# VHH binders against FYVE, RhoGEF and PH domain-containing protein 5 (Fgd5), part 4

Target 1, 194 residues: FYVE, RhoGEF and PH domain-containing protein 5 (Fgd5), of Mus musculus (Mouse) (q80uz0r647to840)
Amino acid sequence: RALVIAQELLSSEKAYVQMLQHLSLDFHGAVLRALENVEQEGREPLAQEELRQGLRELPAICDLHQGILESLEQRLGDCGEGQPQVADIFLAREQEFEHHAAHILQFDRYLGLLAESCLLSPRLATTVREFEQSSQGGGQSMKHRMLRVVQRLFQYQVLLTDYLNNLCPDSAEYDNTQSALTLISKVTDRANES

## First folded at step 1 (VHH)

Design s28 (framework vhh_7pa5_2)
Fold by ESMFold2-Fast, scan of step 1:
Structure s28 (fold): chain B 194 residues (1-194), chain A 122 residues (1-122)
Amino acid sequence: as target 1 above (194 residues)
Amino acid sequence: QVQLVESGGGMVQPGGSLRLSCAASGFTFSDYWMSWVRRAPGKGPEWVSTIYSGGGSTSYADSVKGRFTISRDNAKNTLYLQMNSLKPEDTALYYCARDYGDYEGFYYFDYWGQGTQVTVSS
């Protein structure tokens, strides 16, 4: 059962990375260019700057998850029908997860700023709409795609918990998975601060 | 032990309204995205709506947009689906599902409730 859960982790990571690559490459550049042409007053220039800073974090998050995906693909390809070993993939990336936690916390806020900016810029609104309607966007809203960045941490907790419950308690993988869950829980708590 | 219990189904005429509820227990409700999924007789499950763990973000199937509203009360561990302007094609068993995401066009739900029947007939 553990292997099946680990394979679900891999398949969901692949889909997640594809979404992040689209946001990082196509949406990031187009949105930043559109924002440069919007004239704003008062607090709006500050909101726009905050949105720009959030978007610049996406390439680094993409790199983190690309590495996780490649490691998962290698590990699960090598194990066949045997016991998987995936928990240390997360542990090796502790510093990167901690770095991104503060930005992930603000993604719901960034989405609000994006929606507000679209009301002021027909060009930005068109860019967002075209992205949402593209095959790369999968027909889902930008809001849903960006919220998957926050949601992925919760998904890791669910998947790793189910994985843990299907491992031998005497195994090194069990111990490593508990450590990985502690890490992801800590990052999730930071990202989900009230 | 994770439990999801749906209620609020019934029989209504076309154009009527119903409000479904889902009582969750055995897990930290506020940490999970929640979804409503329905199954019409003889058909597979069809995703209806999803709501973010904090309640600020929602999504809907094209067939229900503008008619249904998903909401949640994290203090009460309860998920809701307000269904307006009901149509005969909305007739189905409605399930509350704990959601860890949709990937490559497939929805991944790890826990489902027992379902509540909605029948829309004249």
Scores: ipSAE 0.000, ipTM 0.139, lowest interface PAE 13.5, mean pLDDT 74

Design s29 (framework vhh_enristomig)
Fold by ESMFold2-Fast, scan of step 1:
Structure s29 (fold): chain B 194 residues (1-194), chain A 121 residues (1-121)
Amino acid sequence: as target 1 above (194 residues)
Amino acid sequence: EVQLLESGGGEVQPGGSLRLSCAASGFTFSSYAISWYRQAPGKQREWVSTITSGGSTNYAESVKGRFTISRDNAKNTLYLQMSSLRAEDTAVYYCAARYYSGSYLWEFDYWGQGTLVTVKP
């Protein structure tokens, strides 16, 4: 049933936002402080600037998904056990999703720059390792956490497809879900380009 | 099976020079970033210098301009050329290897047994 799938979307969004909060609020700040110290040691300013620019995208991505989470909680709370209306939550955030895709295109480059910076700076490496080994991180690697960003877009596609298949074809929600899938497909295709 | 063996330590007077070597075996040396660390008696181990697989280098502020890190991939050997040595440079010097893996930003952190450098009058 559509509602069950919408509830799974909400539950998985909660877990995803929790991961992004740790990445964006705790790790992001600590890494930026460590990068400033590395730059003071005479590392290449261009590589540090590119990495800092990439990491500055994390708060915006977090804000995007926090907004989706809050909207899903409100919509599913309000509908009770009735028919859900969730597709327009994604459509309202089209510009943010398109901006997010641009960041994902830099995924491998930013990870490579972070890895090289960690190899050149034991202080930064310690910060990243501590985050990876933290209880909040569940011992997951930084690459695994960033991969979850790409996986989330793919999960949206799967969940929204299952949702669509359980909706009345004559409903406005069916039409809106098709539009949302088109948006997510476009963003996912761009994210997977190399 | 991974082994790192430091050599070249010894006693030297202030202002002197020494060259340390680290011979590596059991891994693809050219793929690793290799670092020098040191530990003075009763002190925490501190980072000295790093050279990446691509040849990029970085140095602790206290040794910048005095120490030079280099590598010879054909010989699987890391070097640290130390000049203008000070009493504060007295420590056991260790080499360490780090590797980025597909699962983690780094998967291996290997250490040698160290070589003693004593700077005294």
Scores: ipSAE 0.012, ipTM 0.378, lowest interface PAE 8.9, mean pLDDT 79

Design s30 (framework vhh_enristomig)
Fold by ESMFold2-Fast, scan of step 1:
Structure s30 (fold): chain B 194 residues (1-194), chain A 121 residues (1-121)
Amino acid sequence: as target 1 above (194 residues)
Amino acid sequence: EVQLLESGGGEVQPGGSLRLSCAASGFTFSYYAISWYRQAPGKQREWVSTIYSGGSTNYAESVKGRFTISRDNAKNTLYLQMSSLRAEDTAVYYCATEGWLGYSDYYFDYWGQGTLVTVKP
């Protein structure tokens, strides 16, 4: 049962990393170029500077989750029919989660800034539209893709809680999973602070 | 349902003028930026002009000084006044929404059916 939940964590992480790679490698570069062109047209998009800075964080966020994916693949491949051990994958990346949590949680805000920026720049709106229609974009709206960045932290809470409830309470993995949940919960709680 | 209906296209000689219209429905027209795009056969769609909710305007370099975008919020209508038309202005002209205010909705997918402008020497 626990193994099944760990396999779901792996499969969902793989899909998430693919989406992040598309955003990081294709979309963010095109959006940054479009924002530079808006400035060259004699407009001063000060509100777009926050969006630009947030999008520049995507490669580091992608690296974090690529590392988690690779570790999950190795751990679940190595355990066979045994008990999985995945909680320490998150604990080993505590510093990275803390450093990137603020940017990850702001992707709802970045979506709003992107929508407003598109109203001021038909070039940017065209870039977003072309990315959404591309095969690399998977046919999903930009709203859906950017919201997945925030939603992944909440999905971790759900999956790790389900995983915890299917572990032996006396196991080291149970203790480590509680610690991982505490870490993820602490970083997501920052979204609610003024 | 968001709907955009273009009209006013036709054949004109070089140096001539045309006025395009776009009738909008299904959204609060005055709140949103609306744009004109065009597409010549075998070419990619190109942006022509945008008018923002506040009335400010922006133009592609190729049409500056020749085209004027305007809106009538009382009639939910967008206009494009085209003058000094050139052979390279021959295209199907489309009216499009550039998105929605607020974080929840993004309606860039909404285009009109287009209106054909032919500049024949």
Scores: ipSAE 0.000, ipTM 0.099, lowest interface PAE 14.9, mean pLDDT 76

Design s31 (framework vhh_7uia_1)
Fold by ESMFold2-Fast, scan of step 1:
Structure s31 (fold): chain B 194 residues (1-194), chain A 123 residues (1-123)
Amino acid sequence: as target 1 above (194 residues)
Amino acid sequence: QLQLVETGGGLVKPGGSLRLSCVVSGFTFSDYYMAWVRQAPGKELEWVSSISWSGDYTYYEDSVKGRFTISTDNAKNTLYLQMSSLKPEDTAVYYCARDSYEYGSGWYEFDYWGQGTQVTVSS
């Protein structure tokens, strides 16, 4: 049972990383270019800078999850039908999760800033629509893709909780999984302080 | 040739129930996340529910939790959406969709869609 849950963690991470790569490598650069040479007064320049800073975090977030994906692929490939060992993958990345937590959980705010910026810049609005309509976008809204970034932390909680419930309580993996859940919960809660 | 064929839509009164079916062919059903996505008149596409490639994980949009149940019958290559306690705001064209990634979920990134089936909830 535990192995099936670990495989679900791997498969969902693979899809998530692919989405982040499209968002990070294709969309981020295009949006930043569209924001160039725009002169604004008042609050609009500050909102635009906040959006730029949020989008600049995407490559680093992508790198974090690419590392998790590679580790999951190796661990589950090596174990075959044996007992999975995946909790320490998250524990090894405690510093990265803490660094990115605030940015990840603010992506719903970045959606609002993006929508406002599109209202002010026809060039940006066109870039967003073109990305959404690409073959990689499949016509899906950028709103749904950006919300996926926030949702991934909560999905880890669900999957790791189910994983924990299917492990032997006296195993090292059980203890490590409890620690991983504590980390993810702490990271999620820390965003509420900002 | 890859196909997704939906049935089960129709007119139903508020509080009623319907079961949507989607028969798939041309790929291994249990290798993909499958989803139901709807579009109400004049609105954008709204994801409703997904089921993992293993069939062990189901996910729902908040407004349908406790009212809708997604399930699969791998022997029949069929995806289902059992809808209960239907509300007028559930009126939409419902699409079944295949997630773009084998063994993965892009959540809102789908590569193949059914033709859609109309669900109308009114007295």
Scores: ipSAE 0.000, ipTM 0.158, lowest interface PAE 15.0, mean pLDDT 76

Design s32 (framework vhh_podentamig1)
Fold by ESMFold2-Fast, scan of step 1:
Structure s32 (fold): chain B 194 residues (1-194), chain A 120 residues (1-120)
Amino acid sequence: as target 1 above (194 residues)
Amino acid sequence: EVQLVESGGGLVQPGRSLTLSCAASGFTFSYYAYGWYRQAPGKQRELVAAIYSGGSLYADSVKGRFTISRDNAKNSIYLQMNSLRPEDTALYYCAADWYGSSYEPYFDYWGQGTQVTVSS
């Protein structure tokens, strides 16, 4: 049923926003300070600048998803046990998705850059491990958290496809959901070509 | 059920080559990062090479000698090991990061490993 799928979209968005907030606000600062120390030691300045720029985009990405979360909470609260209307939440944010998707899709590359930097800097590796052991990190690896950033766009495709398959084909929500899937696909394809 | 199965290990003399293979099943291969790790006797497990959609990386000790690759159509990861040294002797593990379904938490997956021994 569409409502159940829409509620899974909301629940997973809430978990995702919480992870992004931790990564962006708490971890982001600690890792950036460690990267600055490595740079000052004259090691890997170019690769680490790419990583730093990627991590600086996290607050804006967090703001995008916080907005989606708030809209999902409102829409699903208002519909009760009725037919949900959620696809236009994504359509209303077309420009924001297009702006941020390039950075979101580079997070698997940033993971590789972080891993390389940790191999070269025991101090950075220690900082990452210490952060992974924090209660906010929940013991999950840095790799897990960074890959979630990339995977959320693909999770949207899975969830919205399942949602679409549970909608009446003649409904406005069906048409809007197809448009939302097209938007996410277009954004993903454009960023990969860039 | 998610599985990673390594193969291709063996006993070789210094200077020879081996190709390790990792067959992945139970998930959508193309969306995930993969790595080769090794654990030498009495030492901690260490990353040897990793491959992801943005590229590859290698430990300094293997740069220029080892090459990681993947074949999305075959759901397989490979590690081509050239100019092997006694110091490369270790149990080699394949690892993958997979989110699972939209309704499940993200997991790390590991194979059981394949032994590489380099000695005369």
Scores: ipSAE 0.006, ipTM 0.166, lowest interface PAE 9.7, mean pLDDT 75

Design s33 (framework vhh_8ghr_2)
Fold by ESMFold2-Fast, scan of step 1:
Structure s33 (fold): chain B 194 residues (1-194), chain A 123 residues (1-123)
Amino acid sequence: as target 1 above (194 residues)
Amino acid sequence: EVQLVESGGGLVQPGGSLRLSCAASGFTFSYYSYIGWVRRAPGKGEELVARIYPYSGSTSYADSVKGRFTISADISKNTAYLQMNSLRVEDTAVYYCAAYDYWGSSLTEFDYWGQGTLVTVSS
């Protein structure tokens, strides 16, 4: 049932945004400050520069998903038990997805760069460990939290495909959902090519 | 199962050289792999002596070995090396190969460890 899948999209977006907010507000700032100290020591600058560029994208990525969350809450609140209309939420954000997809898909690489930086800097490693411990490193490590940034785009494909399969093929929402899936696939593919 | 197998340890006189090898199985040296050498001397704690990021060749060394030891990796052979030159009595220790794996659970620590190889520097 389409509504149930749309509700799952909403609940998973809410959990994802909460994780992004914690990562964006506290973690990235602490890491960026620690990386400044490593630069003063004359360590390898190229990997650190790429990592910093990626981490600085977190607030904008957070804003994108916060907007999606708010729109999902509005649409599903308004539809009651009727057929949901959520696909155009993604279509309205095509430009934002295109701008941020490259950074979103590189978060697995940023994870590797962060791990290297931790091995080179005991101060950075201590900062990351302290953040993991204070933010309940049990269950979800910082490694897994960063990987969720990439995973969310693929989760959209799964959820929107299940949603599409439960819609009337003659409906506008069916057509819009096909377009949304095409968008998510296209931005994922383009970012991988870049 | 991930395994790291060290070789090349032994007895050497001060000023001599040894090359340690670490053969990896069950994981691949890649962009996300980090390899290190950690030593434990008799009656002392652990010391990380060298680290390498195999994809870029980026390396780091403890001050105690800088200029004397060289870490390297052969991605095609899935093997890391520690070239140890100008060896000193205080370099006597068990040397462990350790690896960070992208798919492991730790962001800040090595995920996998070898069994160690003994290096004895004495006259």
Scores: ipSAE 0.005, ipTM 0.236, lowest interface PAE 10.5, mean pLDDT 78

Design s34 (framework vhh_8k46_1)
Fold by ESMFold2-Fast, scan of step 1:
Structure s34 (fold): chain B 194 residues (1-194), chain A 125 residues (1-125)
Amino acid sequence: as target 1 above (194 residues)
Amino acid sequence: AVQLQASGGGFVQPGGSLRLSCAASGFTFSSYAMGWFRQAPGKEREFVSAISYSGGYTYYADSVKGRFTISRDNSKNTVYLQMNSLRAEDTATYYCATGSDYYFGSSTPHEYDYWGQGTQVTVSS
């Protein structure tokens, strides 16, 4: 049962990394170009600059999750049908999670800034609609995709809790999973934002 | 569940004023743009005004520019429409709306997912 949950963690991480790559490589670049044009037209840059800074964090967040994905693929490939060992993947990345968590938790705010910028820029609004309607987006709204950045940390809590409940309480993996949950809970606390 | 409660409508003479309010609950109000629409008897719903999530940007239909003012108070989860210099042509049921998508950027009703029950405004001598 634990292995099944670990495989769900891997499968959902693959889908999440693909979404982050679309935001980081395709959408992010198009948005930055559209925002540069708005600024050149003499429009107020304050909200646009904050949005640019937030979106520039996407490659680093993508790198964090790409690393997690690769580690999950290796660990679950190596264990076969045996007992999985995945909790230390998160523990090894404690500093990265703490660094990036503040930016990840701000993505609902960045979505608000994006909406506001779309009202000022028909070019940006068109870019957002084109990405929403594209096959790369799977037909999901930009709101849904950007909120996934925030929601992934909470999904880790759900998946790791389910995983923990299917482990032997006397195992090292049980102890490590409790530590990983404590780490994820700490960084998802919106009051922390550090 | 998302709920929008519009109020403040009533009977007013031409040249008069009314202030409409829309109280929101069931979602993170401060993260969503809000719109006001109206529907006159026998007509389709038409755009009146919109406000960004922060209140920093506002948009108005040409027919109401200079007469109506949209504003919001994120601490009270409320959007307002101040209506001045009212005309008989402003007679309609007024609806507040929010979309599930922050990037609505449009004056069309079908871009909004959630609607209030409406408040009737009648301008007549």
Scores: ipSAE 0.000, ipTM 0.114, lowest interface PAE 15.9, mean pLDDT 76

Design s35 (framework vhh_7uia_1)
Fold by ESMFold2-Fast, scan of step 1:
Structure s35 (fold): chain B 194 residues (1-194), chain A 125 residues (1-125)
Amino acid sequence: as target 1 above (194 residues)
Amino acid sequence: QLQLVETGGGLVKPGGSLRLSCVVSGFTFSSYWMAWVRQAPGKELEWVSSISSSGDYTYYEDSVKGRFTISTDNAKNTLYLQMSSLKPEDTAVYYCAKDQYLSGYFDSSTYFDYWGQGTQVTVSS
């Protein structure tokens, strides 16, 4: 039923936010410190500045999804075994989603820049490898973790479609879910453009 | 109730073509990204291709780009893989699977749901 799918949306959002928090608070800080040391040595390649700018988007994306998580926890906690109301959580964040869709198109480029920077900086390469091998990153490649930002938009599309198909077509939630799917599809379309 | 049935495999010569089909039942087909994965004899599973629930987005493993085409017919709950310019290296059992998170594109080791029974493709002279 719809509630079960809404609960899956919540549980997967919680796991996703935990991953983003680690990237935003732990990995990003470590990478910035490694890049700062290269700059202090007088290198300052353009690729490192571009990488630094790109990684700055992670905190904003984390904030967006933390807000979604908090709203999902409140809505599903409040409804008990009642009818869930979650679609407007996404609609309220239309501008944020549209902003981040444009940025997500750059994630393959940021991964490429990170790889290039690792070739130029053994210190950065070591930092990335140590993060991947830590308890926070063990078994999860950096490519996997960073591209989960793109994956999450497609996961929303899948989960909201299943949710819609388990709602009464006459309900306000059905209409709101169609609108939310239209938003996510638009965002996903831009994220998938070359 | 949840079932994936692959058909269309067979023996072909190098350079030949085959079309694989996967009939899906027991879930909302158009809600999920779907994938083709393969396993060659004595080898690990390899992701081949994924397609979006709308059918508008497709992704391919590098070795099959330009040779394979993934498509869907949502009215028939059917996933297709059109294979051309087949090579001996394409010999494998081909499975269709639900690709819930576009996982094969980002990490080929990722688990897929709703595995079918598979269909054997053999490319040999």
Scores: ipSAE 0.006, ipTM 0.204, lowest interface PAE 9.7, mean pLDDT 76

Design s36 (framework vhh_enristomig)
Fold by ESMFold2-Fast, scan of step 1:
Structure s36 (fold): chain B 194 residues (1-194), chain A 122 residues (1-122)
Amino acid sequence: as target 1 above (194 residues)
Amino acid sequence: EVQLLESGGGEVQPGGSLRLSCAASGFTFSDYYISWYRQAPGKQREWVSTISYGGSTNYAESVKGRFTISRDNAKNTLYLQMSSLRAEDTAVYYCAAGELYSWSYTDAFDIWGQGTLVTVKP
């Protein structure tokens, strides 16, 4: 049963990384190009720089989760039908999670800045709409995609709690999973500050 | 209009059973993680159970083995089957829906119901 939950963690991580890659690599680049034209229209450079810096966090977050995905694939492949060992994947990335905690809540702010920029730039609004309507966007709003960045931390809490509840309490993996949950909870709490 | 409406609460004696329902309208129910929370008199709101869009379930330790969460996507309805009820289960029970991945955290939920009162008394 623990293995089934660990496989759900892997499957959901793969889907999440695919979403992040589309948002980070394809959308981010298109928005940056559109913002260059907004600057030419005399818009305040500081507002555009703030949005650019916010979007720049996406590749680093994508790298973090790509690493988690690769580690999950290796660990679950190695264990076969045996006992999974996945909690230390999160513990090994404590510093990265703590770094990103300061930026996670900013995704609400970046969405607000993007929406404001779209009201003032028909070209940027068109770029966002075209991305949302593309196969990459699947017709889903940009708001839902950006909010998934915050929501993935909450999903880790649920999945790791379910995983913990299906482990032997005397096992090392049980202890490591409790530690991983403490880390994710702490990071999630910090992300909600400001 | 986006809405969650709980029902099924009432008075029951210790050891009894109740089935709570939560009817959803105005959104695509099958796309959401949906949770049960409860708030006892004078206490903070606490998480009880969550069910994912795919049917995976989680339970608080205090209710594990006694409560069963389920969903009927065709009826846009969430259920909580409660058995072996105890005095400490007395609370107002709330239904909460979040985006696909926000279901584990109270502050992340976008949609909340008004609650249904469960009273366990001898």
Scores: ipSAE 0.000, ipTM 0.151, lowest interface PAE 13.4, mean pLDDT 75

Design s37 (framework vhh_7uia_1)
Fold by ESMFold2-Fast, scan of step 1:
Structure s37 (fold): chain B 194 residues (1-194), chain A 123 residues (1-123)
Amino acid sequence: as target 1 above (194 residues)
Amino acid sequence: QLQLVETGGGLVKPGGSLRLSCVVSGFTFSRYAMAWVRQAPGKELEWVSSISSSGGYTYYEDSVKGRFTISTDNAKNTLYLQMSSLKPEDTAVYYCAKRYSGFYKSPYYFDYWGQGTQVTVSS
C-alpha cells in the first residue's frame, strides 16, 4: 500500500515538474518580455514590477522540484516491489523548502497581479491568452496552472499523510515521514506569517 | 577555481558533423545541470540543449532535435554535444554553461559560462 502511495507521489511529481517547466519556458519567456515592453498611461508600474520579480523565482522552484523528482525516480527504481524510502528526500531539502516556500505561497497573489496587469495591457492579455490556448496550456487557464504551484505544497501534506498511515510505526521511514510532514507544515505556516 | 573550457569547433560544410567538448573543473560535475547555448553574429543567446545533473534527462531546442545529442562523461568531467546534419543556420559561438538542476530551457538561468568555441557551417 505504501509503495502504491509512493508511486502516486512520483507520478504526480513527474506531471507537476513537466507543467512547471512548460510554465517557466513559455510563460517566463513570453510574458516577461511582454511586461518589459509595456508602455501605457495609467498602469500601475509597481504591480507589473512585483509580478516580474516574483516570476523570476520560478526557475529556482523548478530546480527544487526537479531534484525531488530525480530522487524519487532513483529511490523507487532501486526499491522495486520492496519498502520505499522517500521521506528523507524532503528532509534533505529543508533549507530549499524554507527559502522557496515564501515565493511559492505568493503565487496566488501573483495570479491576481497578472489578472490586473492584463486589464491594463492588451499586449500582455494577448500573450497570456496565446499561452492558455497552446498545447502546453493543456486546456487549463493560466490561473489553474499558477494555482498548481501553491497547491503542490498542500498536496505533499495529503500524500505524505496517506503514506504515513500505511507504514509500519516501528520503521525509520515512519519517523522520517512524521518529520517531513512537520517540516512542510512548519514551512507553509512560517511563509504565511511573512 | 571554477573553469569551463569548450573545444571542438571549426569550419564544416552543410551536412557535416562536429563533436564539441566542455571540460569542467573546480566543482562537483555530477551535481549540476549542464547546457549548450549558442550566439550567432548579431543575435541574442539561444539555448540549444540541456542535460540534468543525473544525466537521466535531456532537452533540445526544436530546430536541433534528431540532429544533436548531448551527453556527459562524469569520470572525465566532460560535457559533449555531438552535432550531425549541420546547417548554415547552426553557425554560432557555442558556450558551455552550468546550473543547479531544474530549469533547463533558458540561456539566462545558467550561472557559470565558458569562453565559447566557434562553429562555422558554410560551403
Scores: ipSAE 0.000, ipTM 0.116, lowest interface PAE 17.6, mean pLDDT 75

Design s38 (framework vhh_8ghr_2)
Fold by ESMFold2-Fast, scan of step 1:
Structure s38 (fold): chain B 194 residues (1-194), chain A 123 residues (1-123)
Amino acid sequence: as target 1 above (194 residues)
Amino acid sequence: EVQLVESGGGLVQPGGSLRLSCAASGFTFSRYSYIGWVRRAPGKGEELVARISPSRGSTSYADSVKGRFTISADISKNTAYLQMNSLRVEDTAVYYCAARGYKLWGSHQYDYWGQGTLVTVSS
């Protein structure tokens, strides 16, 4: 049962990385170009700089999860029907999670800033709609895709908790999974400056 | 594994004070967790007497103990406390430390429980 949960972690990571690649490689650049043409009045210049900073983190966040995906594919391919060893994949990336956590957790706020910017810029609104319409699978909005960036950390907590509950309590993997959950919780809690 | 270990229970005279401690292991106090003290006397149902969100610092109390009991948490020690002042005979009960983790955010139910510590208020 632990293997089934680890395979779900892999499958969901693959889908998540594919979404991140689309945001990082296509949407991010188009949005930044559109923002350069927005007329600035009131506090919008500050809100747009926050949005730009958050979106510029997408390539690094994508790289982090691409590494996790590749490690999961390797580990689960190698273990066959044996007990998976996946917790250390997260522990090895503690520093990367700490560096990116603040931006990851602010993606719901960045979405709000994007929506506000769209009201002030027809060009930006058009760019967002074009990317939403170009989505060939699932019909998911840009709003849904950006919120997945925040939600992935919480999904890790759910999946790793289920994984932990299906491991032998005296195994090294059990101990490492507890450490990985502590890391994800610490990163999520510490970076959340609500 | 999540464990909650209570200490500090005992016998005390009416009007006296006791401080209960709850040491948590296997998780870190977070914005999505609550630590509560639930008591049960023989023949009575369970009563939540106090609750704290360690990271948020928010607290709540049952009307029966408000003004007499104070709940607190030391995040660095991963320990919650219940300071009980002006104790009454009717406070006699087994006191349980209970916690709900991040996986039950928004739930009213506790998912982790300690073994309980007996508090007896009598002369």
Scores: ipSAE 0.000, ipTM 0.083, lowest interface PAE 20.9, mean pLDDT 75

